# VH-VL binders against q96il0, part 410

Target 1, 167 residues: q96il0
Amino acid sequence: APERGAERRDTAPSGVSRFCPPRKSCHDWIGPPDKYSNLRPVHFYIPENESPLEQKLRKLRQETQEWNQQFWANQNLTFSKEKEEFIHSRLKTKGLGLRTESGQKATLNAEEMADFYKEFLSKNFQKHMYYNRDWYKRNFAITFFMGKVALERIWNKLKQKQKKRSN
Short names: E, the ipSAE of ESMFold2; O, the ipSAE of OpenDDE; V2, 0.75 times the mean of E and O plus 0.25 times the DockQ between their complexes.

## First folded at step 19 (VH-VL)

Design I16 (framework fv_ebrasodebart; at its last look DockQ between E and O 0.44; V2 from the best seeds 0.64)
Fold by ESMFold2, look of step 19:
Structure I16 (fold): chain C 167 residues (1-167), chain A 120 residues (1-120), chain B 108 residues (1-108)
Amino acid sequence: as target 1 above (167 residues)
Amino acid sequence: QIQLVQSGAEVKKPGASVKVSCKASGYTFTEYYISWVRQAPGQGLEWMGWISAHESYTNYAQKLQGRVTMTTDTSTSTAYMELRSLRSDDTAVYYCARDHSYLPRAHDYWGQGTLVTVSS
Amino acid sequence: QAVLTQPPSVSVSPGQTASITCSGDKLGDRFAYWYQQKPGQSPVLVMYEDSERPSGIPERFSASNSGNTATLTISGTQAMDEADYYCQAWKSSGAHRVFGGGTKLTVL
């Protein structure tokens, strides 16, 4: 695809195999593609007794997903707008109308459209490069918190084993 | 010392545009976003949008979409906010604020504010 | 479109505890932030990430966020704490920030 979507390494495959309704889901789950961003949102499960660290991680992941979806929604709108402007400009240069005799939108051939795609990618290269930098920083922060949560869970299991031996 | 210094007060007529500047110092400008927030007299804060220092990500409040443009100049560490087709209800103090888009931290440093008055 | 609702005013006696609420649909699923604004001044961040306090903010400021409600709590309230207080969170439908309507804190 012409967009670079976020990688989701924490998809919950077990929840997908035993379906629950979205608002009543027992697991994280992946929804259908968003109409504007073309990304599949993750709907996060909130477990009972969520620790402050676990809550912070979930909120950071949710905000990062929304941040990413809004970026690509904006890029998809820009792509669509610039595509129409390119077609209009090239049809005007050819002396053609914006609609065919049958009333359908006039279009350009594949060779002409390839020029648009090349121009769009070139024009937006720097913008996407800085977006990728910010995306990388967000994923590093998320991974760091995931490590802290993993350590917290191990520590709590060790303390639980210690209490059982004290009885 | 981190500082955001905004341009001076403006008086505009309805239908005109205004462009407010916000010069940042004391931090690496390209590592942060700038948010713009306005406050009409006697009213609360209204988030207008944000822009990354490289202009790679810009997002506007839906209410202002189509009338606002935010830009930056990394060589001068300056952010700009332009509001077009001014109306009397655009009279407000306009603030810039430093923002984080990748950590859960927000508007930690604010400019002094710029009063924009729209009157006939 | 997310809406954050705050009471328009709160009054407390000096030395008492003030509580300022901020309500929004599933606000506890978002980070909440709090700002203080005194007359003629720019806003100042006083709480971030639900309950974290920036350096220089007195310990009498604390905050929480769960369910649909975030709460800013000022213990031992002083006359200098008179100000407008705004909550802020992400809008549930995007990378947009939303402020509450503000609460005027009066210390009688």
Scores: ipSAE 0.639, ipTM 0.841, lowest interface PAE 1.1, mean pLDDT 84
Fold by OpenDDE, look of step 19:
Structure I16 (fold): chain C 167 residues (1-167), chain A 120 residues (1-120), chain B 108 residues (1-108)
Amino acid sequence: as target 1 above (167 residues)
Amino acid sequence: QIQLVQSGAEVKKPGASVKVSCKASGYTFTEYYISWVRQAPGQGLEWMGWISAHESYTNYAQKLQGRVTMTTDTSTSTAYMELRSLRSDDTAVYYCARDHSYLPRAHDYWGQGTLVTVSS
Amino acid sequence: QAVLTQPPSVSVSPGQTASITCSGDKLGDRFAYWYQQKPGQSPVLVMYEDSERPSGIPERFSASNSGNTATLTISGTQAMDEADYYCQAWKSSGAHRVFGGGTKLTVL
């Protein structure tokens, strides 16, 4: 049985872009796209009087963001690796070198690359389905907590109005 | 009842590889992540990494990158952790743990542990 | 690498309140998780998401967070609570996790 070469699943380096927003920001800040995931990180604002529920929501959003960043960083790495292997394999089959006579990196035509994309999407279809499932569930939880926070804020405003009427 | 049952103790030489198995039961395997945690004798817990269902993606501790491989077999609901190029400092009890796929992420169920001894 | 710092040991008399702290850089931005480990046993989750208690964990267990410090509190400590306690949190990058060094709780 041919030893199925343990495909070294290179994991993306843990280098999420350390975008640091200005210390005086009173709102959420969106950073530049991460170099590995290509996702724009959000720095969440922390209010001075953050409620426990608001804090929980913020932490849920943060963990979800990190999970998402890690997933896409790994996907992009896998994609890049497989794409390169595909190109090399096809060029070799054509008897072409990795470099043109002009010294440029040899490329495949759009039709050949379309075949790669189709194959890649087909191969990763199930992976994307599970990702989407998990993404929706996480966002549902976040949305639920957003609702709770909204209700808490309404309730606090009502209490303050009652206290002002009693004085 | 939810259970994680690990393979038995292993004795390995330096430079060898070890593969530990973790069979899950009592829940839908594909809905959860599996984390691996190790504990050297008399030491604290060390997180090694996690794997998603169907091997959708892995996340390894930086210290173990290149030496550790996590895999799953969905047909048998079994997770595997392979550690290569073993050293004496890899002597530890290795735990698999279920990590909830949805928030909160916590290790809510643990295997019994597998002792891996690396000795010359 | 974000390091979670715990006291190596805490001692408490039966019926008293034990407090175990876990401190780390940016821990205020992350959830803290707590695990109990008895000698020769696997760890058990005792607290999650800073202050949530799993089913089956006694009400005497509680947790809180303040700034970059998480605290596990055991009220009315019992002899059965003698164990090692570990905090855990996500690292600031790469969706990695880290454990604290552990705290040995002794009930005197």
Scores: ipSAE 0.768, ipTM 0.907, lowest interface PAE 0.7, mean pLDDT 90
ESMFold2 (binder alone), look of step 19: mean pLDDT 89; pTM 0.919

Design I17 (framework fv_ebrasodebart; at its last look DockQ between E and O 0.47; V2 from the best seeds 0.68)
Fold by OpenDDE, look of step 19:
Structure I17 (fold): chain C 167 residues (1-167), chain A 120 residues (1-120), chain B 108 residues (1-108)
Amino acid sequence: as target 1 above (167 residues)
Amino acid sequence: QIQLVQSGAEVKKPGASVKVSCKASGYTFTEYYISWVRQAPGQGLEWMGWISAHESYTNYAQKLQGRVTMTTDTSTSTAYMELRSLRSDDTAVYYCARDHSYLPRGYDYWGQGTLVTVSS
Amino acid sequence: QAVLTQPPSVSVSPGQTASITCSGDKLGDRFAYWYQQKPGQSPVLVMYEDSERPSGIPERFSASNSGNTATLTISGTQAMDEADYYCQAWKSSGAHRVFGGGTKLTVL
């Protein structure tokens, strides 16, 4: 049985960009793209009188964001590694060095790189399908909680109006 | 009934590898993640990592990076955890647990645990 | 790395209320989970999403959060509640999870 080479899945370093929004912001803040995932993190606003349901929504959004950030950080790392291996393998097959005569990093042409991209996408197709499934389920849950929070806010406004009419 | 059944106890020498299995039943295996947790004798719980179905998503504890590999077999609904380059401090009970893919429900079902003893 | 801090032990008399705290940096931004572990047994989930109870967990178990502290409360503590209790949360980075150091609850 061919020893399935233990693909050393290098995990991306957990470097979440420490973007700190201004302290007086009453809104969600979008940070710069993360260096590993290339996704822009959102800093979620925390109201002074946050309801338990609003807090639950905020936490769910935060965990989903981190889940997503880590997935793409890992994918980008895998992509970069496999791309480099592909380039090295192809250059070796061509009898070319890793560096040009001018000392620059040797590159492949656009056609050869297109083959890499096609192969990479094909290989990772199932991974992306499951990612998309889980992503949609998470966003559906978030949307559901957003609806609950909206209903809670409406109900609270109605109660306040009734109390004002009774006085 | 939902069950996670782990492989039996193992005794290993330092530098060896161990592979623990966790067979899931009673639910759709591909809809959940499997997390691995270990507990050294008389110590607390230590999170090792988690894996999604079809190995599409894995996260390992930083301390174990490079030494741990988690895999799944969807045909048998079995998760595997391999730990390499074993040390004496790797002596622990190893647990698999069911984790949700999209809901913050915690680890609602656990395996019975597998004792791994690393001794010279 | 975000460390969750628990008291190493809590003692309570039967029928009294036990409180176990779990503190961590940015824990207020994360869901807390609680596990009960009896000697020689696997952990059992007792609380999730800060304050929700799984099916089969007695109503005497409750949980709350305030700032960066989660609290497990056991009202009317019984001898059967003697166990180790662990909190768990996501770390602030890497989609990793972390456990607290555990709290031994003794019913005197």
Scores: ipSAE 0.798, ipTM 0.923, lowest interface PAE 0.6, mean pLDDT 90
Fold by ESMFold2, look of step 19:
Structure I17 (fold): chain C 167 residues (1-167), chain A 120 residues (1-120), chain B 108 residues (1-108)
Amino acid sequence: as target 1 above (167 residues)
Amino acid sequence: QIQLVQSGAEVKKPGASVKVSCKASGYTFTEYYISWVRQAPGQGLEWMGWISAHESYTNYAQKLQGRVTMTTDTSTSTAYMELRSLRSDDTAVYYCARDHSYLPRGYDYWGQGTLVTVSS
Amino acid sequence: QAVLTQPPSVSVSPGQTASITCSGDKLGDRFAYWYQQKPGQSPVLVMYEDSERPSGIPERFSASNSGNTATLTISGTQAMDEADYYCQAWKSSGAHRVFGGGTKLTVL
């Protein structure tokens, strides 16, 4: 069957990757950037005989990815909205219209836009600091579960090795 | 020990707003999110949204986007939910619930609920 | 908002096993949670992470989640288990939580 990702470009489900992952893959893989967050989603491999611990790890990784995607989608929308409001407010203060004489959207110069970037970063500094803390804590939890899975796989391999030799 | 205590019942007219408080005690407030869930009379639970303790991350149910605002005050370990432009179908018991900020523990502690009645 | 479908009611005799289902598309790819609510009371978490039991919840409560269905199982059902039960899962788009419609468990 043809790869359906390209056929679905005109479908616009919010937050859903339009990339069509390979039908048969033994590895996690990374899709194209999400429209709203600009983050590249991981598409997780699901083995046929996934253990309960492997399932929990995969679900935790998936939930963390979605948590992160939604945070940045929200931040990107806020950034875009506040940028437009800043531009409109500054144009109004200068007595300028929202459009140039040629009909193009009026903009501000780089020095004026630097004021916006400074204000936005200052307003959101503490928000991003607490996001980073939660992000690191999530990664610690994921790493802990990855260690558990690694030990489970080693144990199963050793158990199979002893079973094979004892037979 | 761990406790979420909500503000008292309210009666409102359509078009008004309501702000429900949820005071947390017995745990480190900044390590958890607060989620809000409502339940209309005789109906099931409806998720409204969550907020992180430092207000760094809010997420609202799409149905309520634009009408709901969630806030916190870390100095008093209190979360707030404000619902504006009230309608009669907003009549419900409103619950706050604790949600782990990074582990998939579910809503392990709930407030006692706040009845909000919207009638004219 | 995603849909999680539960039967409206389940009836069992005391001492027997109750089984409450929660159905949703690819629900087994998500963590499932279960809450108990008695009349006039706040919900209480009874299962989390598909099959984990919080401290203080009796061992007769168990749960599973695979495919499109999560199941809460109460063995040796007691009169005190009579309540409404709600499943909950993480909705993939928007990072939202969703609840099932609820199941009234009757113990007679």
Scores: ipSAE 0.690, ipTM 0.876, lowest interface PAE 0.9, mean pLDDT 85
ESMFold2 (binder alone), look of step 19: mean pLDDT 90; pTM 0.928

Design I18 (framework fv_ebrasodebart; at its last look DockQ between E and O 0.53; V2 from the best seeds 0.69)
Fold by OpenDDE, look of step 19:
Structure I18 (fold): chain C 167 residues (1-167), chain A 120 residues (1-120), chain B 108 residues (1-108)
Amino acid sequence: as target 1 above (167 residues)
Amino acid sequence: QIQLVQSGAEVKKPGASVKVSCKASGYTFTEYYISWVRQAPGQGLEWMGWISAHESYTNYAQKLQGRVTMTTDTSTSTAYMELRSLRSDDTAVYYCARDHSYLPRGMDVWGQGTLVTVSS
Amino acid sequence: QAVLTQPPSVSVSPGQTASITCSGDKLGDRFAYWYQQKPGQSPVLVMYEDSERPSGIPERFSASNSGNTATLTISGTQAMDEADYYCQAWKSSGAHRVFGGGTKLTVL
C-alpha cells in the first residue's frame, strides 16, 4: 500500500492585526485585510454599560471571527503551496526551468491554471461544504443573540418609561 | 451514553512516532470537533490542537506544528493523533475531548487518556 | 509562560467559599471555561461561557468575569471538591485554546 505521504498541513502563523481603532469610537471598526486570511477584521465596540447578554454576543462574534480568520489563513496557505507545486510539476514535465531566460519566474498559461483551479476546487469541495455548514450555524447563533439583545433593550426602555410616568 | 475510548498506553524511543486513537460513541460524530490535550507528569494541561469531521478544519498548537497530525475516520467515528520525532519531554498522558464546532461550550466529554512514555 | 495566570494553590475549610482566579490579556474579550481534575482522572468541564454550568455539576459551582479576570467560586466547599482546577480560553489570535497553569484546591 503506497504510504500516503502525511501532507504536512502547515498552519498559517496567527497574524495579530495591528489596526487600533480611535479610543473615542462608539462604533465597530473594520480593519485592513489580514495578510494571511485576506479577511478584514472587525474591532467590536465595548459600551460602558454593557449588559451580560451584550457581552456574550460580543464574545461570540469575536470567537467566530477568529475561527473564520484561522480557517481562511490555513486555506490560503494550502492553496498557495499546492499552486506552486502544480506550477513546478508542470514546468518540469515540459522540460522548462523555473526561471525564464530573462530571470523572471516561469508561469503557466491560463488554460493550464484553469485545470489547477478545477482540481483544487474538486479536492476541497467537501471541506468547503463543512466549513459553510459550521459558518451558518455560528451566524445563526449570533443572529439569535442579536435578537435577544434587541428585545432586552426594548424591555429596558419600556421599564424606564413606566418609572418616569409613576413619578 | 456519550463516550470517548482511547487506545492503550505506549512506550516509544526518542525519534520515533506515536499514533493514538480515540473512538467516539453515543453522538453524531460529524457534528463535533475533537480536541487533543496532553499532560506531562505533575504538570498542567496543554492543548495540542483540534480537528473537525472529514478533516475540513485542523488547527494545531504552534509549539507542535510540523510534528503533529490529526486525522478522522467518519466510518468508524474514530479520531487519530500522530506525534512524530518524539522527545523525552513528550512523555505525557494524552487526552481526546469532544469540542463544539459552533457553540462556545468547551470540551464537554473526555477520553480516559493514553499514557505515552518516551524513554531511551 | 502560560497565557492565563492562576494561583498555584487555594486552601479552604469545609463549608467555606473557595475562589479561584484566572487572569489573562484580553480575557475580557473571550469566553472562559473551567475544568476540574481529580488525581488519576480525566478533566471534567465544570463551567462554560464564563458562567454556565453543564448538567450534573452542583449548584455550588459558579463563575463570573470582570475585566480580564475570570473567577470560579465554590460555595459550601466539600471534601469531594478537592482537585486541580484549570481555566481555559481562546488565545487572542489563531483560534488556539490555552489553559491556565492550574490551581490545587485543598479542603482542610
Scores: ipSAE 0.801, ipTM 0.924, lowest interface PAE 0.6, mean pLDDT 91
Fold by ESMFold2, look of step 19:
Structure I18 (fold): chain C 167 residues (1-167), chain A 120 residues (1-120), chain B 108 residues (1-108)
Amino acid sequence: as target 1 above (167 residues)
Amino acid sequence: QIQLVQSGAEVKKPGASVKVSCKASGYTFTEYYISWVRQAPGQGLEWMGWISAHESYTNYAQKLQGRVTMTTDTSTSTAYMELRSLRSDDTAVYYCARDHSYLPRGMDVWGQGTLVTVSS
Amino acid sequence: QAVLTQPPSVSVSPGQTASITCSGDKLGDRFAYWYQQKPGQSPVLVMYEDSERPSGIPERFSASNSGNTATLTISGTQAMDEADYYCQAWKSSGAHRVFGGGTKLTVL
C-alpha cells in the first residue's frame, strides 16, 4: 500500500475511541484511526486571516483525505467480504460447515489462506495502480499549491517591510 | 467538442432493471470519473454515485447501495449505470456527468439526460 | 449532517443583483459548486471551488462561501438568467456529493 502523506504520529494510546481535538491548536494534528479505513485523519488548522489561496489549499487537502479514506474503506469492506466468501467456498468444497461443533467460526490453515491473499492482491493490482496514479496527481497538485502559498507569504512580508521602511 | 451522449428513454415495470449508457467523446476518457445524477419530475438533483474510467474506484450514494451498479468500457469510452428492483419513485431523468479525477472542478460536462419511467 | 438548504424561489427585476443562498453545517469548510438548469435542459456548471468561474460563464456571475453559507450572486440580472440554481458540496463524511433543493430565479 502506498505511504499516506501528511499523516502524523501522536502519543495517544492505541485503541482510544473518545478522541477530542485541541480547542485552540495552531497546527495541523492527527486524529485516531477511522473505523472503516484504518487511516489517521489530519485535522487542519484554520488561521484567523486565511487568504483565499490558503483556504483553497486547505480544502484541497481535506477533500483528498476524504477521497482517500473512502477508497480504503471500500477496499477493506471488499477484502473482508471476499475473504469470508473464499473461506465459505473452500469449506463447502471440503464438505465442512461454517461453524465448528463448539460454535466457533471455522477457518482455513495458513497455506490455504495464502491462496486467498495471492488472489486478492492479483485481482486488485490494477485497481491499486490507478489509485496510486490519482493519489500521486492529487499530491502533486497539493504540493504545487503549497509552493504558491509559501510565495504569497514571502511576498506579503516583503511588501510590509517595504511600507515600514518608506515611512 | 466534448460531449456525453446517453441512450434513449425507457419505460419499465416495478421490479425490473434499467441500464443507461453514456458515450463520451472529445476528451481523454480515462482521465476523468463519471458521476450519475437523477432528477424526478418537478424535483431537484440527486447524486447517485461515481465511477472512475478504469473501474478502480466506485462510490454509490447510501440510499441506492445494493440496487445500483456502475461500469465502464474504456475501448468504447462508454459508462453504464444499472438500477435494479425499480419502484415508481425511481421515475426520473438520469444524467451522466464528467467529474475531475483529482481537481475540485465539479461536474463540468453533462449528458442530455435519459427519462426512465416506472409504471405499473 | 449533509443537508444543503436553499430558498425555493428568488425574484429580481432586470438589471438588479440577484442573491441565492445555500446553507449547510460548516459548508464554508468545503468547496461549493453552483449549477444552472433551464426547463427541459441539462444542468450547466456556473461556479466551482467556491468562487471560480468556468470559461464561457459571464462575469456577472460570482460566488462566495463562508461559515455555514455559500452565496451565488448575479449582477445586472438578465431575462436569460431565469432558471433553477443548485448548490452542491461534498458530505462531511464519505466522499458523496450533495445537492441543495434548488432555487427558482424569476426575472420580472
Scores: ipSAE 0.686, ipTM 0.867, lowest interface PAE 1.0, mean pLDDT 85
ESMFold2 (binder alone), look of step 19: mean pLDDT 90; pTM 0.932

Design I19 (framework fv_ebrasodebart; at its last look DockQ between E and O 0.40; V2 from the best seeds 0.63)
Fold by OpenDDE, look of step 19:
Structure I19 (fold): chain C 167 residues (1-167), chain A 120 residues (1-120), chain B 108 residues (1-108)
Amino acid sequence: as target 1 above (167 residues)
Amino acid sequence: QIQLVQSGAEVKKPGASVKVSCKASGYTFTEYYISWVRQAPGQGLEWMGWISAHESYTNYAQKLQGRVTMTTDTSTSTAYMELRSLRSDDTAVYYCARDHSYLPRGHDYWGQGTLVTVSS
Amino acid sequence: QAVLTQPPSVSVSPGQTASITCSGDKLGDRFAYWYQQKPGQSPVLVMYEDSERPSGIPERFSASNSGNTATLTISGTQAMDEADYYCQAWKSSGSHRVFGGGTKLTVL
């Protein structure tokens, strides 16, 4: 049985430089795209009178964001590695060096690169399907908690109105 | 009943590799992640990483990057953790634990642990 | 690595309330988890999502997480509660989990 070469899945470094918004922001802040995941991080606003349910929602959103950032950082790293290996392999097969006579990095044509993209997508199709499943489940949970928070806010407003009518 | 059953104790030399297995039962394997945690003798718990079913998601502790590989076999509902370039400080009990894919529920079920001893 | 800090030991008399703290930078912005480990046994989850109890965990176990500190509280501590307790949370940066150093709870 051919030793399936343990594909060294290089994981992206955990050091995501997160943009820190100004302390006085009363709103969620969207940062620049992360250098590894290319996803824009959201800094979630923390209200002064945050309810336990609001806090739970915020933490769930934050964890989901981090999960998503890590997934795409790893995918982008894998993509970049496989792309480079593909280019090198094809150039070698053509008897071409890694550099042109002008010293530039040798590249493949658009048709050859299209083959790489198709193969990469096909190879990673199942991975993307499971990612999407988990992403939808996480977002469903978040949406559910958003609903709970909305109901809590409505209830609190109704209680306040009743108290004002009784005085 | 939900169970995680790990492989038996291992004795390895420095520089060798070890592969620990964790067989899951009593739940849908593909709906959960498997985390790995180790504990050196008389020390605390150290999180090593986690893997999703079908290896769609992997996340390793930075300290172990390049030396650890986590894999799964969905046909047997088994997770594997391979640690390479073993050192004396890798002597520990290694645990597999179940983790949720989409909820922050922590490690709710644990294996019995596998002792890995690295000795010259 | 941002390490969660726990006291190495806590001692309580039977029937008293035990409190175990876990400190970390912005820990209140993350979910905290608590595990109990008895000698020669695997860890057991006792608290998740800061203050939620798994099925089978006694009501005397409670937890909170605020600011930089998570706290596990055991009311009416019993001899069977003697164990090592570990807190866990996500790192502030990245998708890695970290454990505290552990706290040995002794029931005197």
Scores: ipSAE 0.786, ipTM 0.918, lowest interface PAE 0.6, mean pLDDT 90
Fold by ESMFold2, look of step 19:
Structure I19 (fold): chain C 167 residues (1-167), chain A 120 residues (1-120), chain B 108 residues (1-108)
Amino acid sequence: as target 1 above (167 residues)
Amino acid sequence: QIQLVQSGAEVKKPGASVKVSCKASGYTFTEYYISWVRQAPGQGLEWMGWISAHESYTNYAQKLQGRVTMTTDTSTSTAYMELRSLRSDDTAVYYCARDHSYLPRGHDYWGQGTLVTVSS
Amino acid sequence: QAVLTQPPSVSVSPGQTASITCSGDKLGDRFAYWYQQKPGQSPVLVMYEDSERPSGIPERFSASNSGNTATLTISGTQAMDEADYYCQAWKSSGSHRVFGGGTKLTVL
């Protein structure tokens, strides 16, 4: 089960007090594993004073999570289908049926299944390499927006200090 | 100059397949996905799916699952969309569109469209 | 699954401001995109990331997205703006992109 889909949570800046009702957290939180992707979704917190730039960062993180969830949902489906096809093919070659005499699905032993795992990893190596590259690029873009948010917060603190002195 | 140039119009019978090509130029093909979008006569746009340039990630609209296959050829910077088991309601203009692999840019460049007519 | 609802048509006089809405559940939590399609032509991206304007798109095009509604606004509408307009977003479940049904803008 890939757990790379969850991103670092964001919280409100230090010095800001916020009520967190039981049904809604004032922090990002991690939910249970998704049925299809087996990834734990992040439920993003939306503060009441979210700037347009902070909103864009949150939306980028959310779209990246959805992009990742769909990739692994597809991969999990492909894995399951190819595993069944491999088992069926090997049972047919051995002259065995798809079910045991007890009516349960026939399986292969661990040594036989190792061939499947090796074949699956080998043919999916490039797919996962390019997925990792795109995942890294998405995280780089998120980090870039995080830097822009950090600069915005510094600038707002400086403007607040200047306004305080002039008043 | 960024361009997406698609193959010509096709007329097909129900039950046949069609494969539309989309040749990209003027940008680094491997940095983008290609989305496919169709539009039936007098109707709106319908997103069909996308494919990454290295074929590492495909995502098909649920309605078309099992009937569509998207592929690429990085050596020619060309994307392909094949739709099988054609029906009369598959008559549409089929567009390819560039889709950024990691930035929220939308479909910033579109092919000219390929009319596929399915008739008995 | 996610549905983006647009009015079927909007009519304005030249020089007036046109407003085209796109409604969807929690649409303001996602990036919204807008495309223009003139008769016989391919769609053209006119707004992205809710409110960003691509190079080459006139400043009279603007957009916003909050709550359940994204809005494309065309100020000083010209005859050349007569077209179909589609919103698009990433749907709330899964990774499929979804288009609105389209709005025909008529400049009378």
Scores: ipSAE 0.639, ipTM 0.837, lowest interface PAE 1.1, mean pLDDT 84
ESMFold2 (binder alone), look of step 19: mean pLDDT 90; pTM 0.931

